# Designs tried in a protein design chat: VH-VL binders against q08179r182to404. Part 39

Target 1, 223 residues: q08179r182to404
Amino acid sequence: KLIEIRKKTSEFLHETLEESNLITYNTIENAEKKQKFLNFFRKLYSAKEGKIMTFQHDEISAIAQMFKNDSVLDNLSRPQLAAMSKFMSLRPFGNDNMLRYQIRSKLKDIMNDDKTIDYEGVESLSQEELYQACVSRGMKAYGVSKEDLVDNLKVWLELRLRQKIPSVLMVLSSTFTFGGLPKENYSKAFSPLAEKKETKSKYDDLLDLYYDGILQVLSSIPD
Below, E stands for the ipSAE of ESMFold2; O stands for the ipSAE of OpenDDE; V2 stands for 0.75 times the mean of E and O plus 0.25 times the DockQ between their complexes.

## First folded at step 22 (VH-VL; framework fv_prolgolimab)

Design u2 (at its last look DockQ between E and O 0.77; V2 from the best seeds 0.83)
Fold by ESMFold2, look of step 22:
Structure u2 (fold): chain C 223 residues (1-223), chain A 119 residues (1-119), chain B 106 residues (1-106)
Amino acid sequence: as target 1 above (223 residues)
Amino acid sequence: QVQLVQSGGGLVQPGGSLRLSCAASGFTFSDYWMYWVRQVPGKGLEWVSTISDSGGRTYYADSVKGRFAISRVNAKNTMYLQMNSLRAEDTAVYYCAKEGRDWGYFDYWGQGTLVTVSS
Amino acid sequence: QPVLTQPLSVSVALGQTARITCGGNNIGSKNVHWYQQKPGQAPVLVIYDDYERPSGIPERFSGSNSGNTATLTISRAQAGDEADYYCQVWDDKHHVFGTGTKLTVL
């Protein structure tokens, strides 16, 4: 069943991500971005050494934007590409290049669907369309209320379309939000604006959760 | 190297029809969403219409919905705007534009085609 | 439809820094794009996603966006920078353009 496939493939990806060079420092566009990268990963390594650290959403977004979909896919092993394909409900077949093509095609379909939903409005989607949209993006959708499906999809659209988080990182983050974050959370994401609210909304909580997932993907990078 | 070459346009009476064309080169046309944006001479820019990369989705500004039809033929690298029931307020320079590398902006524009609606 | 408000005109001395503003409610939560348009020509993208420059755009062009104001900054203004400038966002199911600013280099 889909849930079990996603649990298995998420666990495999979590165990193997540090084996991949998803980004290299020398390919970063300019000195300002390089310095942000260095500052972020120095702080992140402090958190890995048992310090409890918090990261602002903007910090995480700035680093995530440095990733390039094709470069990430080129650096994944065939077993990782197969696991990612299965997580995305694709049938993996052929060599590495065919697997990368299948994944790129699916990511493009999701991005086109994201644009369509933004033009038509999340409110225009039926329960079944909401369910399928969330499932295709790697979100938990079984037994989830329509209201929560709407919030999940709105968070996705914010991250992909406004915050410009690369599609590959969005899917990898979904493996953490679907398969579970580490038992002990040593680093967490936050928004200064949301932390000033008297009561955080379900949307704000979901946004934090998804940023935590992105942070976990970034934490898997060696160096 | 990216080029958008427009054709069509001209003078049309109110209630008339006109078809604009936009021929693309220098990129994989079928990978990109395409747009029409218009500008009344001496005035600002207004989004008119959007078409998805496959052509399966189309969107329109309220001012033109029901009267204009955007289309594309990917085998010909060409996008079209069919304009019907034209009104005086449709008088403008019409630009075709290409979707950027990511969502929300227009990275290359055609040279513009003047449409004048006058009795 | 929402309106992005720009000053009608901005003047800058040759070699000085010009700043063109784009006002909108909570525009800081949107990605702001900027276009340069010279008379009789099509618009040219000069800034996208608040502060990114397309290939071929001089480093003199930069952008920022926070709160209710986005700003296009042109340092070391040159005669060739004289043009109309438009901001643009995606908002509420529409691609929305600003009212436009004529930049004059003195």
Scores: ipSAE 0.829, ipTM 0.935, lowest interface PAE 0.7, mean pLDDT 88
Fold by OpenDDE, look of step 22:
Structure u2 (fold): chain C 223 residues (1-223), chain A 119 residues (1-119), chain B 106 residues (1-106)
Amino acid sequence: as target 1 above (223 residues)
Amino acid sequence: QVQLVQSGGGLVQPGGSLRLSCAASGFTFSDYWMYWVRQVPGKGLEWVSTISDSGGRTYYADSVKGRFAISRVNAKNTMYLQMNSLRAEDTAVYYCAKEGRDWGYFDYWGQGTLVTVSS
Amino acid sequence: QPVLTQPLSVSVALGQTARITCGGNNIGSKNVHWYQQKPGQAPVLVIYDDYERPSGIPERFSGSNSGNTATLTISRAQAGDEADYYCQVWDDKHHVFGTGTKLTVL
């Protein structure tokens, strides 16, 4: 039942994100970054038009870093906010501002928790702590082994703390990564798997899936 | 503008104690992790301690564990470093530092305060 | 335990390009940050996350990081660039600083 709820919530988010403006057109602070941004989305548009495009992890990361939690949250619709809240194991109530506040507060807690975990080590967490940590981040946690939970958090920390991907995008991407959506629901026109290693670990696989999720989120930004 | 103003420090004998203060302004103090970094005169930089935004988590370099205590009062926008059982090797300029927008670096520093441990 | 190795000193002529290296095992997989410190002053962040510039830092300052070496590049060196420079990373639950490099502008 929980898996089905997550799947439906994920599907709903995927559907509604396409209608959301996640990016407030940023003033050109850096011409190079702006050009990089435009080139990336042109590439995405080409993919949507049926061209097979590949994206590197660093390319995805670079673009993801241009987003801000507040900006993204401010542009989410009420249904999206509610869905995101559910995915984060929050109880959505109140008006849109209340939902945003709740999500913002939770994201702040997660951000601080990430730093704490990084200081103390993922391996220092108990099974219950790992479970709660994954759940709060929108990851599948029920029925997942401790080892896999550890790997999931390590990937999260890599993307969040090393690659500096905004937490809001991370949570949204978790809906793609762990929402249990059929492969058919993903655009096959673009792939973030260009950096495939010859020998891949479970960690590498999770990393790839997360980048795929991030790419999906980015691709949901309206033209 | 972001400002970190330090106070305290001075000369102390081995085994003595000092308390450093760092007053913050120009940003929401309670939203940021804060740090102490020290520098032996004529030498490099060394991380000393970290405190979380709420003060609930504290971390220390091995060289100061059990002797130093980092704390903060968010209502006063002030961070402290209580230094006990001071040793000669603790002689350094101590800097308070602010966490950057992102993790892992320090974007603003205090002016530093000299701590001299000598008999 | 990990050590970030920097040259003790680097000299550059006015208007020329200075390069300061920071060596570390697989440092290219880490985010490297750089600080400038002038005599009697606190450190100032000049580069973070390998290549990002804080507001107020001239475009003459740039950073790169790959393999086992990160590099701070200062183009069109000015007299005011004379200072000590430190690289820094987060590594194994510690903040680690480089050994520092004294840049002299001739």
Scores: ipSAE 0.879, ipTM 0.956, lowest interface PAE 0.5, mean pLDDT 91
ESMFold2 (binder alone), look of step 22: mean pLDDT 92; pTM 0.938

Design u3 (at its last read DockQ between E and O 0.81; V2 from the best seeds 0.85)
Fold by OpenDDE, last read:
Structure u3 (fold): chain C 223 residues (1-223), chain A 119 residues (1-119), chain B 106 residues (1-106)
Amino acid sequence: as target 1 above (223 residues)
Amino acid sequence: QVQLVQSGGGLVQPGGSLRLSCAASGFTFSDYWMYWVRQVPGKGLEWVSTISDSGGRTYYADSVKGRFAISRVNAKNTMYLQMNSLRAEDTAVYYCAKEGRDYGYFDYWGQGTLVTVSS
Amino acid sequence: QPVLTQPLSVSVALGQTARITCGGNNIGSKNVHWYQQKPGQAPVLVIYDDYERPSGIPERFSGSNSGNTATLTISRAQAGDEADYYCQVWDEKHHVFGTGTKLTVL
C-alpha cells in the first residue's frame, strides 16, 4: 500500500512538474551560466523529440546548481506542494504559504542534518536514524536493508554536499528514483552516460539512478 | 553588510584560560554554522572548532578536544570559544568565521584575536 | 593526515598571470576554496566550490580543479594582489587548509 501511494504520488509530481517553472531564466545573472542553461535544455528538448542525447553527471550537476530551494518552492502549485510534503512525511495543511513554510522548514532541518551526518559519519547512525533520515529525504526506507540505507544516504550526501545539488531538487528527484515507476514510463530519451567503471558498485548504481532522477526533474521544466 | 567582530584574548600563562567572543551582524546568525580557525604567526591556517546553527552540535580539532568549548547565543548573535588548559602551542591569532551559503567554506571572517600563551 | 601542498612562493610580473596550485590526492573530487590574506588582515574568500567567485571579487580571479591539482589563477596581476593564498577543502570530518603561497607581484 505504501509503495502504491509512493508510486501515485511520484506519477502525480511527474505529470504536474511539466507544467511548472522551477526557475526563471532571467534570474540567472551570469551570461555564461545562462548560455549553459539554454544549451542544456535545448539538448533536453532535442532528446524529447527523439534525438539520442547523452548527459554527463557533471553537466547535470552544473545545471542543478543553478536552482535554489526558495525559487523552486515558490513556483510549485498547491497540489505539488502537498504531494512533496507527503513524500517528505509531512502533514500538509493550511494555505500555500503554510505548505511552503513547512517544506522549507523541513528542508532546513534536512540540510543541517546532512552536515551533522557528514561530521559524524553515516556509519554512526542507528537503524532507526537511518530509516528516519531516508524517509525525510523522500527515499524508500521501509523494507530496505541497513546497507542499502547507508548507501542511499551516502549518495545523497555526495550529491547534496559535494555536488551542491539543491535539497529541493534532491527530494523531487527521490520521487523519481524511489517512486517505483516502471522504467517504461521514463523517457528513454534521457540516458545519462553511466561512468565507464569496470566494476559498478551498488553505490555507483544508486548514484546513476539519482542523476537520472535529477535529469527527469530538470526535464520537467517548461520552456 | 556581514560583520564579525571579535573580542577577548590576550596573554595567559600555560594552564590558564581565556574566552573569545565573536559578535555577528548583517545576516541571520541563527541560520548559519560558525567556526573558529587559528593561525600561528607567520604560519598557515588551522581549523579549530565548528558549531551548528542551533548550537546543538559541536566539533573540534583533535589538537583542542577536551580543552576548548565552542558555544553560541543566537539571541545575542554571539559565538564564544572557551579555551582551557592552554598550552604554548595554542599561541595564535584566532578567527571566527561564517559558513558560506553552501557547505564547506567560510565566506566571512572576523578581524582575529591574538592569544599568547607564555610563562 | 591529508595535506594540501602549495608552493611556498609564486612571483608574477605586473599585468601578467599568476597561477597558484594546490595539490592533494584526488583533490579533483573535492570542492576547493581559496582565501587571500594580506599582511595583518583576516583571510578573504576569493574562490569557492572550485570556480565560483564571491560578490566583490574581480573576474581576474578564477579557479579550476581536476585530478590531483586545484589552481587559482590571477590574471592581469595587480600590486594589490600581493598576499598569501590558501586553498581549503572539507575532508572527512575536518577542514583542511593548504600550506599557503606567498604571491609576489614584481
Scores: ipSAE 0.884, ipTM 0.960, lowest interface PAE 0.5, mean pLDDT 91
Fold by ESMFold2, fold request of step 23:
Structure u3 (fold): chain C 223 residues (1-223), chain A 119 residues (1-119), chain B 106 residues (1-106)
Amino acid sequence: as target 1 above (223 residues)
Amino acid sequence: QVQLVQSGGGLVQPGGSLRLSCAASGFTFSDYWMYWVRQVPGKGLEWVSTISDSGGRTYYADSVKGRFAISRVNAKNTMYLQMNSLRAEDTAVYYCAKEGRDYGYFDYWGQGTLVTVSS
Amino acid sequence: QPVLTQPLSVSVALGQTARITCGGNNIGSKNVHWYQQKPGQAPVLVIYDDYERPSGIPERFSGSNSGNTATLTISRAQAGDEADYYCQVWDEKHHVFGTGTKLTVL
């Protein structure tokens, strides 16, 4: 039931995100960041059939860090806010402002839980705690091994706590990692260091997958 | 406008107890995790303890576990450090600190309170 | 406990560029924060997340972090920059501070 709700809300968000102005160039804090934004989106705009553009994790992170949770939420329509709420296992109610409050409150709870896990160690979580932690973050957890749940949670902690990806983008990215990437995808994330390894770990693959999800959120921004 | 005003401190004998206070203003205290960091006079900084925004989670450096207890009363905008079984090596200036807007750093600090443990 | 190694002291001529290093194994994978502490005062955050400046910190202060070394750079050093400087990271369930560097402006 949860899987079905998440699949449906993910599909709705994927179809409608391009209708939203999640960030405005002029709100970016300084000239250096504005230039990075322009260079990134010029490259992203050039992605097309037969010309796959690749992006390093660091450059994706730098762009993602420019987003603000409240600004993103302010630019989502009520149907989008409701879909996001349902994806996050919330019961949407009230007007737009109440929905935004519910989402912000849940993002805060997840962030506090992220910090708690970082202090106590992912290894300290029981299987049920791992399951609930992954489910609450929009990850597929049913039928997933304990080892894989650990890796998924470690990727989340790396992105949110180390790479400083805003919480709202983490959740939107989860809709792509949960619901599946578009079949026609001309942009790909990679890590130069991980690509040099003899064998990429499951963690490295998951990290690439989540960065691909972030790329999909960014690529949904109107030209 | 963010201010952390500390009180408490002083001279105490080994094995004794002391309670430090940190009164906050200029921000929504209950939204932030809080910290204690200490500094032996003339030496470097050492993280001592962390408390979550609700107070439901507390964490300690290995050197103080079981002896120190961090707490907060959000209605009073005040954090505390209860120090028990004090040792000479606990002699330091103790700072309270506020978490930044994101994870992992301390953006505002109190003025510091000297704790001296000696007979 | 893990230790972040800093030089004991660094000297810089007035108006020149100072660089203070913070060494740690694979520190480039961690977020490095920097604090300035003047005698008798509490530390003040000057750089967070490797290179971000808090409001009110001059653009003369910048940071970088790669490999095993993070660096705080102070351009056009002023007399008022004379202070102790500490790096700090989160590492394996602990907040870890560097050993501290006394910056002297000549």
Scores: ipSAE 0.833, ipTM 0.933, lowest interface PAE 0.7, mean pLDDT 89
ESMFold2, look of step 22: ipSAE 0.822; ipTM 0.928
ESMFold2 (binder alone), look of step 22: mean pLDDT 92; pTM 0.939
OpenDDE, look of step 22: ipSAE 0.873; ipTM 0.956
ESMFold2, fold request of step 23: ipSAE 0.830, 0.820; ipTM 0.928, 0.931
ESMFold2 (binder alone), fold request of step 23: mean pLDDT 92, 92, 92; pTM 0.934, 0.935, 0.939
OpenDDE, fold request of step 23: ipSAE 0.883, 0.882, 0.882; ipTM 0.960, 0.959, 0.960
ESMFold2, last read: ipSAE 0.832, 0.816, 0.813; ipTM 0.930, 0.930, 0.923
ESMFold2 (binder alone), last read: mean pLDDT 92, 92, 92; pTM 0.941, 0.939, 0.938
OpenDDE, last read: ipSAE 0.882, 0.880; ipTM 0.960, 0.960

Design u4 (at its last look DockQ between E and O 0.80; V2 from the best seeds 0.82)
Fold by OpenDDE, look of step 22:
Structure u4 (fold): chain C 223 residues (1-223), chain A 119 residues (1-119), chain B 106 residues (1-106)
Amino acid sequence: as target 1 above (223 residues)
Amino acid sequence: QVQLVQSGGGLVQPGGSLRLSCAASGFTFSDYWMYWVRQVPGKGLEWVSTISDSGGRTYYADSVKGRFAISRVNAKNTMYLQMNSLRAEDTAVYYCAKEGRDYGYFDYWGQGTLVTVSS
Amino acid sequence: QPVLTQPLSVSVALGQTARITCGGNNIGSKNVHWYQQKPGQAPVLVIYDDWERPSGIPERFSGSNSGNTATLTISRAQAGDEADYYCQVWDDKHHVFGTGTKLTVL
């Protein structure tokens, strides 16, 4: 039942994100970044038109870094906010501002928790703590081994703390990564797996999946 | 504008104690992790301690563990470093520093406070 | 225990380009930050996350990081650029600073 709820929530988010303006182009002050932004989305548009386009992880990361939590949250619709809240194991109530506040507060907690975990080590967490950490970040946690939970959090920390990907995008990307959506729902025109190593670990696989999820989120930005 | 104003420090004998203060302004103090970094005169920089936004988590370099205590009072926008059992090797200019918008670097620094441990 | 190695000193002629290196094992996989420190003053952040510039830092300052070496580049060097420069990373639950480089502008 929980898996089905997550799947439906994920599908709903995927559908509604296409209607959201996650970033205002004019808010980018740097001309070089603007050009990079435009080039990236032109590439995405080409992919949507049926061209097979390959995206590097660093390319995805660079664009993702241009987004801000507040800006993204301010542009989400009520259904999106509600869905995101549910995915984060929050109880959505109140008006849109209340939902945004709840999500913002939760994201802040997660951000501080990330730093704490980074200082103390993922390995220092109990299974229950790992479970809660993954759940709060929108990751699949039920029925997942401790080892896999550790790997999931390590990937999260890499993307959030090292690659500086905004937490809001991370949570949204988790809907693609762990929402249990059929492969058919993903645009095959996007290939974030250009940096595939010859020998891939489970960690590498998770990393690839997350970047794919991030790319999907970015591709949902309206033209 | 962001400002970090330090106070305290001075000359102390080995085994003595000092408390440093760092008063913050120009930003929401309670939203940021804060740090102490020290510099031996004529030498490089060394991380000393970290405190989380709420003060609930504290971290220390091995060289000061058990002797130094970092704390903060968010209502006063002030961070402290209690230094006990001071040693000659603790002689340094101590800087308070603010975490940047992103993790892992320090975007603003206090003016520094000299701590001299000598007989 | 990781050590970030910097040259002790670098000299540059006025108006020329200075390059300060920071060496570390696989430093290219880390985010490198750079600080400028003038005599008797606190450090000032000049580059963060390998290449990002804080507000107020001139475009003359740029950063790169790959392999085992990060580099701070100062183009069109000015007299005011004379200072000590430190690289810094987060590594193994510690903030690690480079050994520092004295930049002299001739």
Scores: ipSAE 0.871, ipTM 0.955, lowest interface PAE 0.5, mean pLDDT 91
Fold by ESMFold2, look of step 22:
Formats: C-alpha cells, sequence, structure tokens
Structure u4 (fold): chain C 223 residues (1-223), chain A 119 residues (1-119), chain B 106 residues (1-106)
C-alpha cells in the first residue's frame, strides 16, 4: 500500500522534475561556488561515448549544499508538492502555501529527530523506532533486516548532518533510491577512500547508492 | 541583532545550588536548539548541556549529568541551567550559545556568567 | 573522551600568515568549527563546517581539514587578531573543543 503510493509518486516526480528550476545560477553566493557549479554541470551533461562519468562524493556534496529548501519548494508545482507530500506519508490539502508548510514542518520534525538520534545513538533505537525512522525518511523499510535499517539510517545521518545535504534534496533523492535509478545512467558516484579498501562494506555501497540518487536529482535540473 | 544576555551567577559553597538564565532576542527563540558551554578561568572550553527547540530533549556532558538540569520557557525567550550539588571543579565562566543554521556549531554566545564554588 | 590537540601558542609578524592546527583522530571526516576569544570576551565563531565564513568575518580567515589535521589560516595578520583560538567538532554524542591556541601578533 505504502510501497505502491511511493512508487507512483516517485515516477511522477521523476517525469516532471526536469521541468522545474530548482536553483538559479545568479543566487549562488560567490564566484568560486559559481565556477564549481558550472564545472560540475558541464561535466554532468558532457557526452562521453563508451564511458560513465564519475563523481566523487565531495563534488556532489559541494553542489548539493548550494540548494535552499524554501527556494526548491517555491519552484515545485502543486501536483509535484502533492506527490512529494504523499511520498513523505503526509495527507496533502489546501493551496500551494499549505502544502509547502506541511512539507517544511515534516522536514523540520525529521531534522530534530536526526539530531536526537545523533545525541542518543542509532543503537538506542528499538526495531519499531528504526522502522518508523526509515519510513518517515522515504526509505524502503518493510521486509528489511534490522542491520540494513541501521546502515540506511547511518547513511542518512551522514548525508544530512555531516555532509549538510539539504533536506528537500534528500527526500527527492530518496525517490530515486526507492523507485530505482534511470535505465540510461551515464553518471556514477564513488568514494576514493572506500575504493582503496580490499572489501567495501554495505555502508560504503549504500553511500554510493544515495549519492547516485542525489546525482540523479541534480541531473534533472534544466540545462 | 541576535543577543543572549546572561544572569544568575555568583559564589556558592560546595554542595550548593545556582540557577543561570539566558535571555534571547533578535531571532525566533523557539526555532533553535540551545546550549551551555563553560570555561574554567585560564583554561579551555567544555560543552555542558544541550536543549532541543521545544525543550522536549535534553543532553548533558558526563561530568554534570544528574546534577545539572537545562530548561527553557519559549514564551519568555529564556533558557535556564539549574546547577545542583556543585563541586569546586564546576567553577567556571558559563556561556549560553545558540545553534547555528546547520547542525553542530554555536553561532552566537552570551557574555558569560562566573560561577565560583568555594568553601 | 577524545581530545582535539592544538599548539599552546603561535606567533606571527604583522602582515604575515598564521596557521593554527587542530589534531584529532580522523578529524577530516568531521566538520570543524573555529572560535576566536579575546581576553574578557565571549568566543566568536570565525569558521564553521571546515572553511565557511560567517557574515562579517574577513576573507583573510580561512580553514582546511583533511586526514588527522584541521587548520585555521589567518592571512595578513593584524593586531586585532591577537586572541585565543579554539577548534570544535561534534563527535560521538559530544561537542568537543580543542585545547586552545594563543595567537600573538608581533
Amino acid sequence: as target 1 above (223 residues)
Amino acid sequence: QVQLVQSGGGLVQPGGSLRLSCAASGFTFSDYWMYWVRQVPGKGLEWVSTISDSGGRTYYADSVKGRFAISRVNAKNTMYLQMNSLRAEDTAVYYCAKEGRDYGYFDYWGQGTLVTVSS
Amino acid sequence: QPVLTQPLSVSVALGQTARITCGGNNIGSKNVHWYQQKPGQAPVLVIYDDWERPSGIPERFSGSNSGNTATLTISRAQAGDEADYYCQVWDDKHHVFGTGTKLTVL
């Protein structure tokens, strides 16, 4: 039931997101960040026969940090806001401002919960608390082992609290990690430190996956 | 302009109690997590306590857990630190601090309040 | 509980560049914040999230963080930069401050 709603809303968001202007180049804070933005998107949109373009986690984080939640929400249509609300397990109602308020309020609740978990430790959560924490963040949780729920939540905390990925981008990227990556995918994320390991952990693989989701959101921005 | 104005310090005997206050202005107090950080004169900084924006979550450094209680009254834009069972090693300047826009740092600090625990 | 180690003191000639280090196990994976404290005053945030400057902090303040060392760099040092400097991270349920560095401008 929840899975079906999330798959439907993810597909709608994936189809329509490329029509939305989530960031305006001229609103970027300084010339150095503007140049990083240009270099990243030139690389992202470059045609490259026979190769997948690869991006380090740091590159992706630096670009993602340039987005602002309110600015992104202001540029989503009402159907997109409604789909995002449903994906987040909210009941959409009212006009665009009410939908944005509901989403913003939920994102604030999740951020407060993220901070609480970081102070108390992921290990302090019961199975039910882990399940609800993952569900509320748009993660697949039904039928997932406790150990995998812990790893998913740790990746979320790393991205949100340490890498400072904006909450709206985190939710949008969850639609790609939940609903699956595009069939035609010419871009991949990687960590240089994790690639040096003899055996990558499940955590390292999940980090790559979630960064791939962020990369998909970024690749959906109009050229 | 963000301002944190502190009061309530002083001299107290070991085993005694004090309550510190931190009055906030220039921002929406109820939106932010708040902190206490202390500094022994001539020494470094030490985190003491954290309180969530609603006041529903409180956290403490191990050195003060069970003896100190952080609280807030959002209608008064004021945070408090109740310090009980005070020890000589609690002697310090106590600062209140505001969490920044993002997680993990303190963007604005109060002027500091000296607490002296001496017999 | 982990300790962030800073040199006790650093001296810099007027107009030159000062570098203050903050050492910690795998500190490069953490967000490092820096505070300036002048005598008798409260700390003031000068760098957050490794290299970001709050509004009102001169661009001559910059930061870096990799491996086991974070560094606060103050270029074109002036007399007003003379202060104590503390690094700080969030680590394993605690906010941890460095031991502090007294910067003297000669």
Scores: ipSAE 0.794, ipTM 0.919, lowest interface PAE 0.8, mean pLDDT 87
ESMFold2 (binder alone), look of step 22: mean pLDDT 93; pTM 0.943

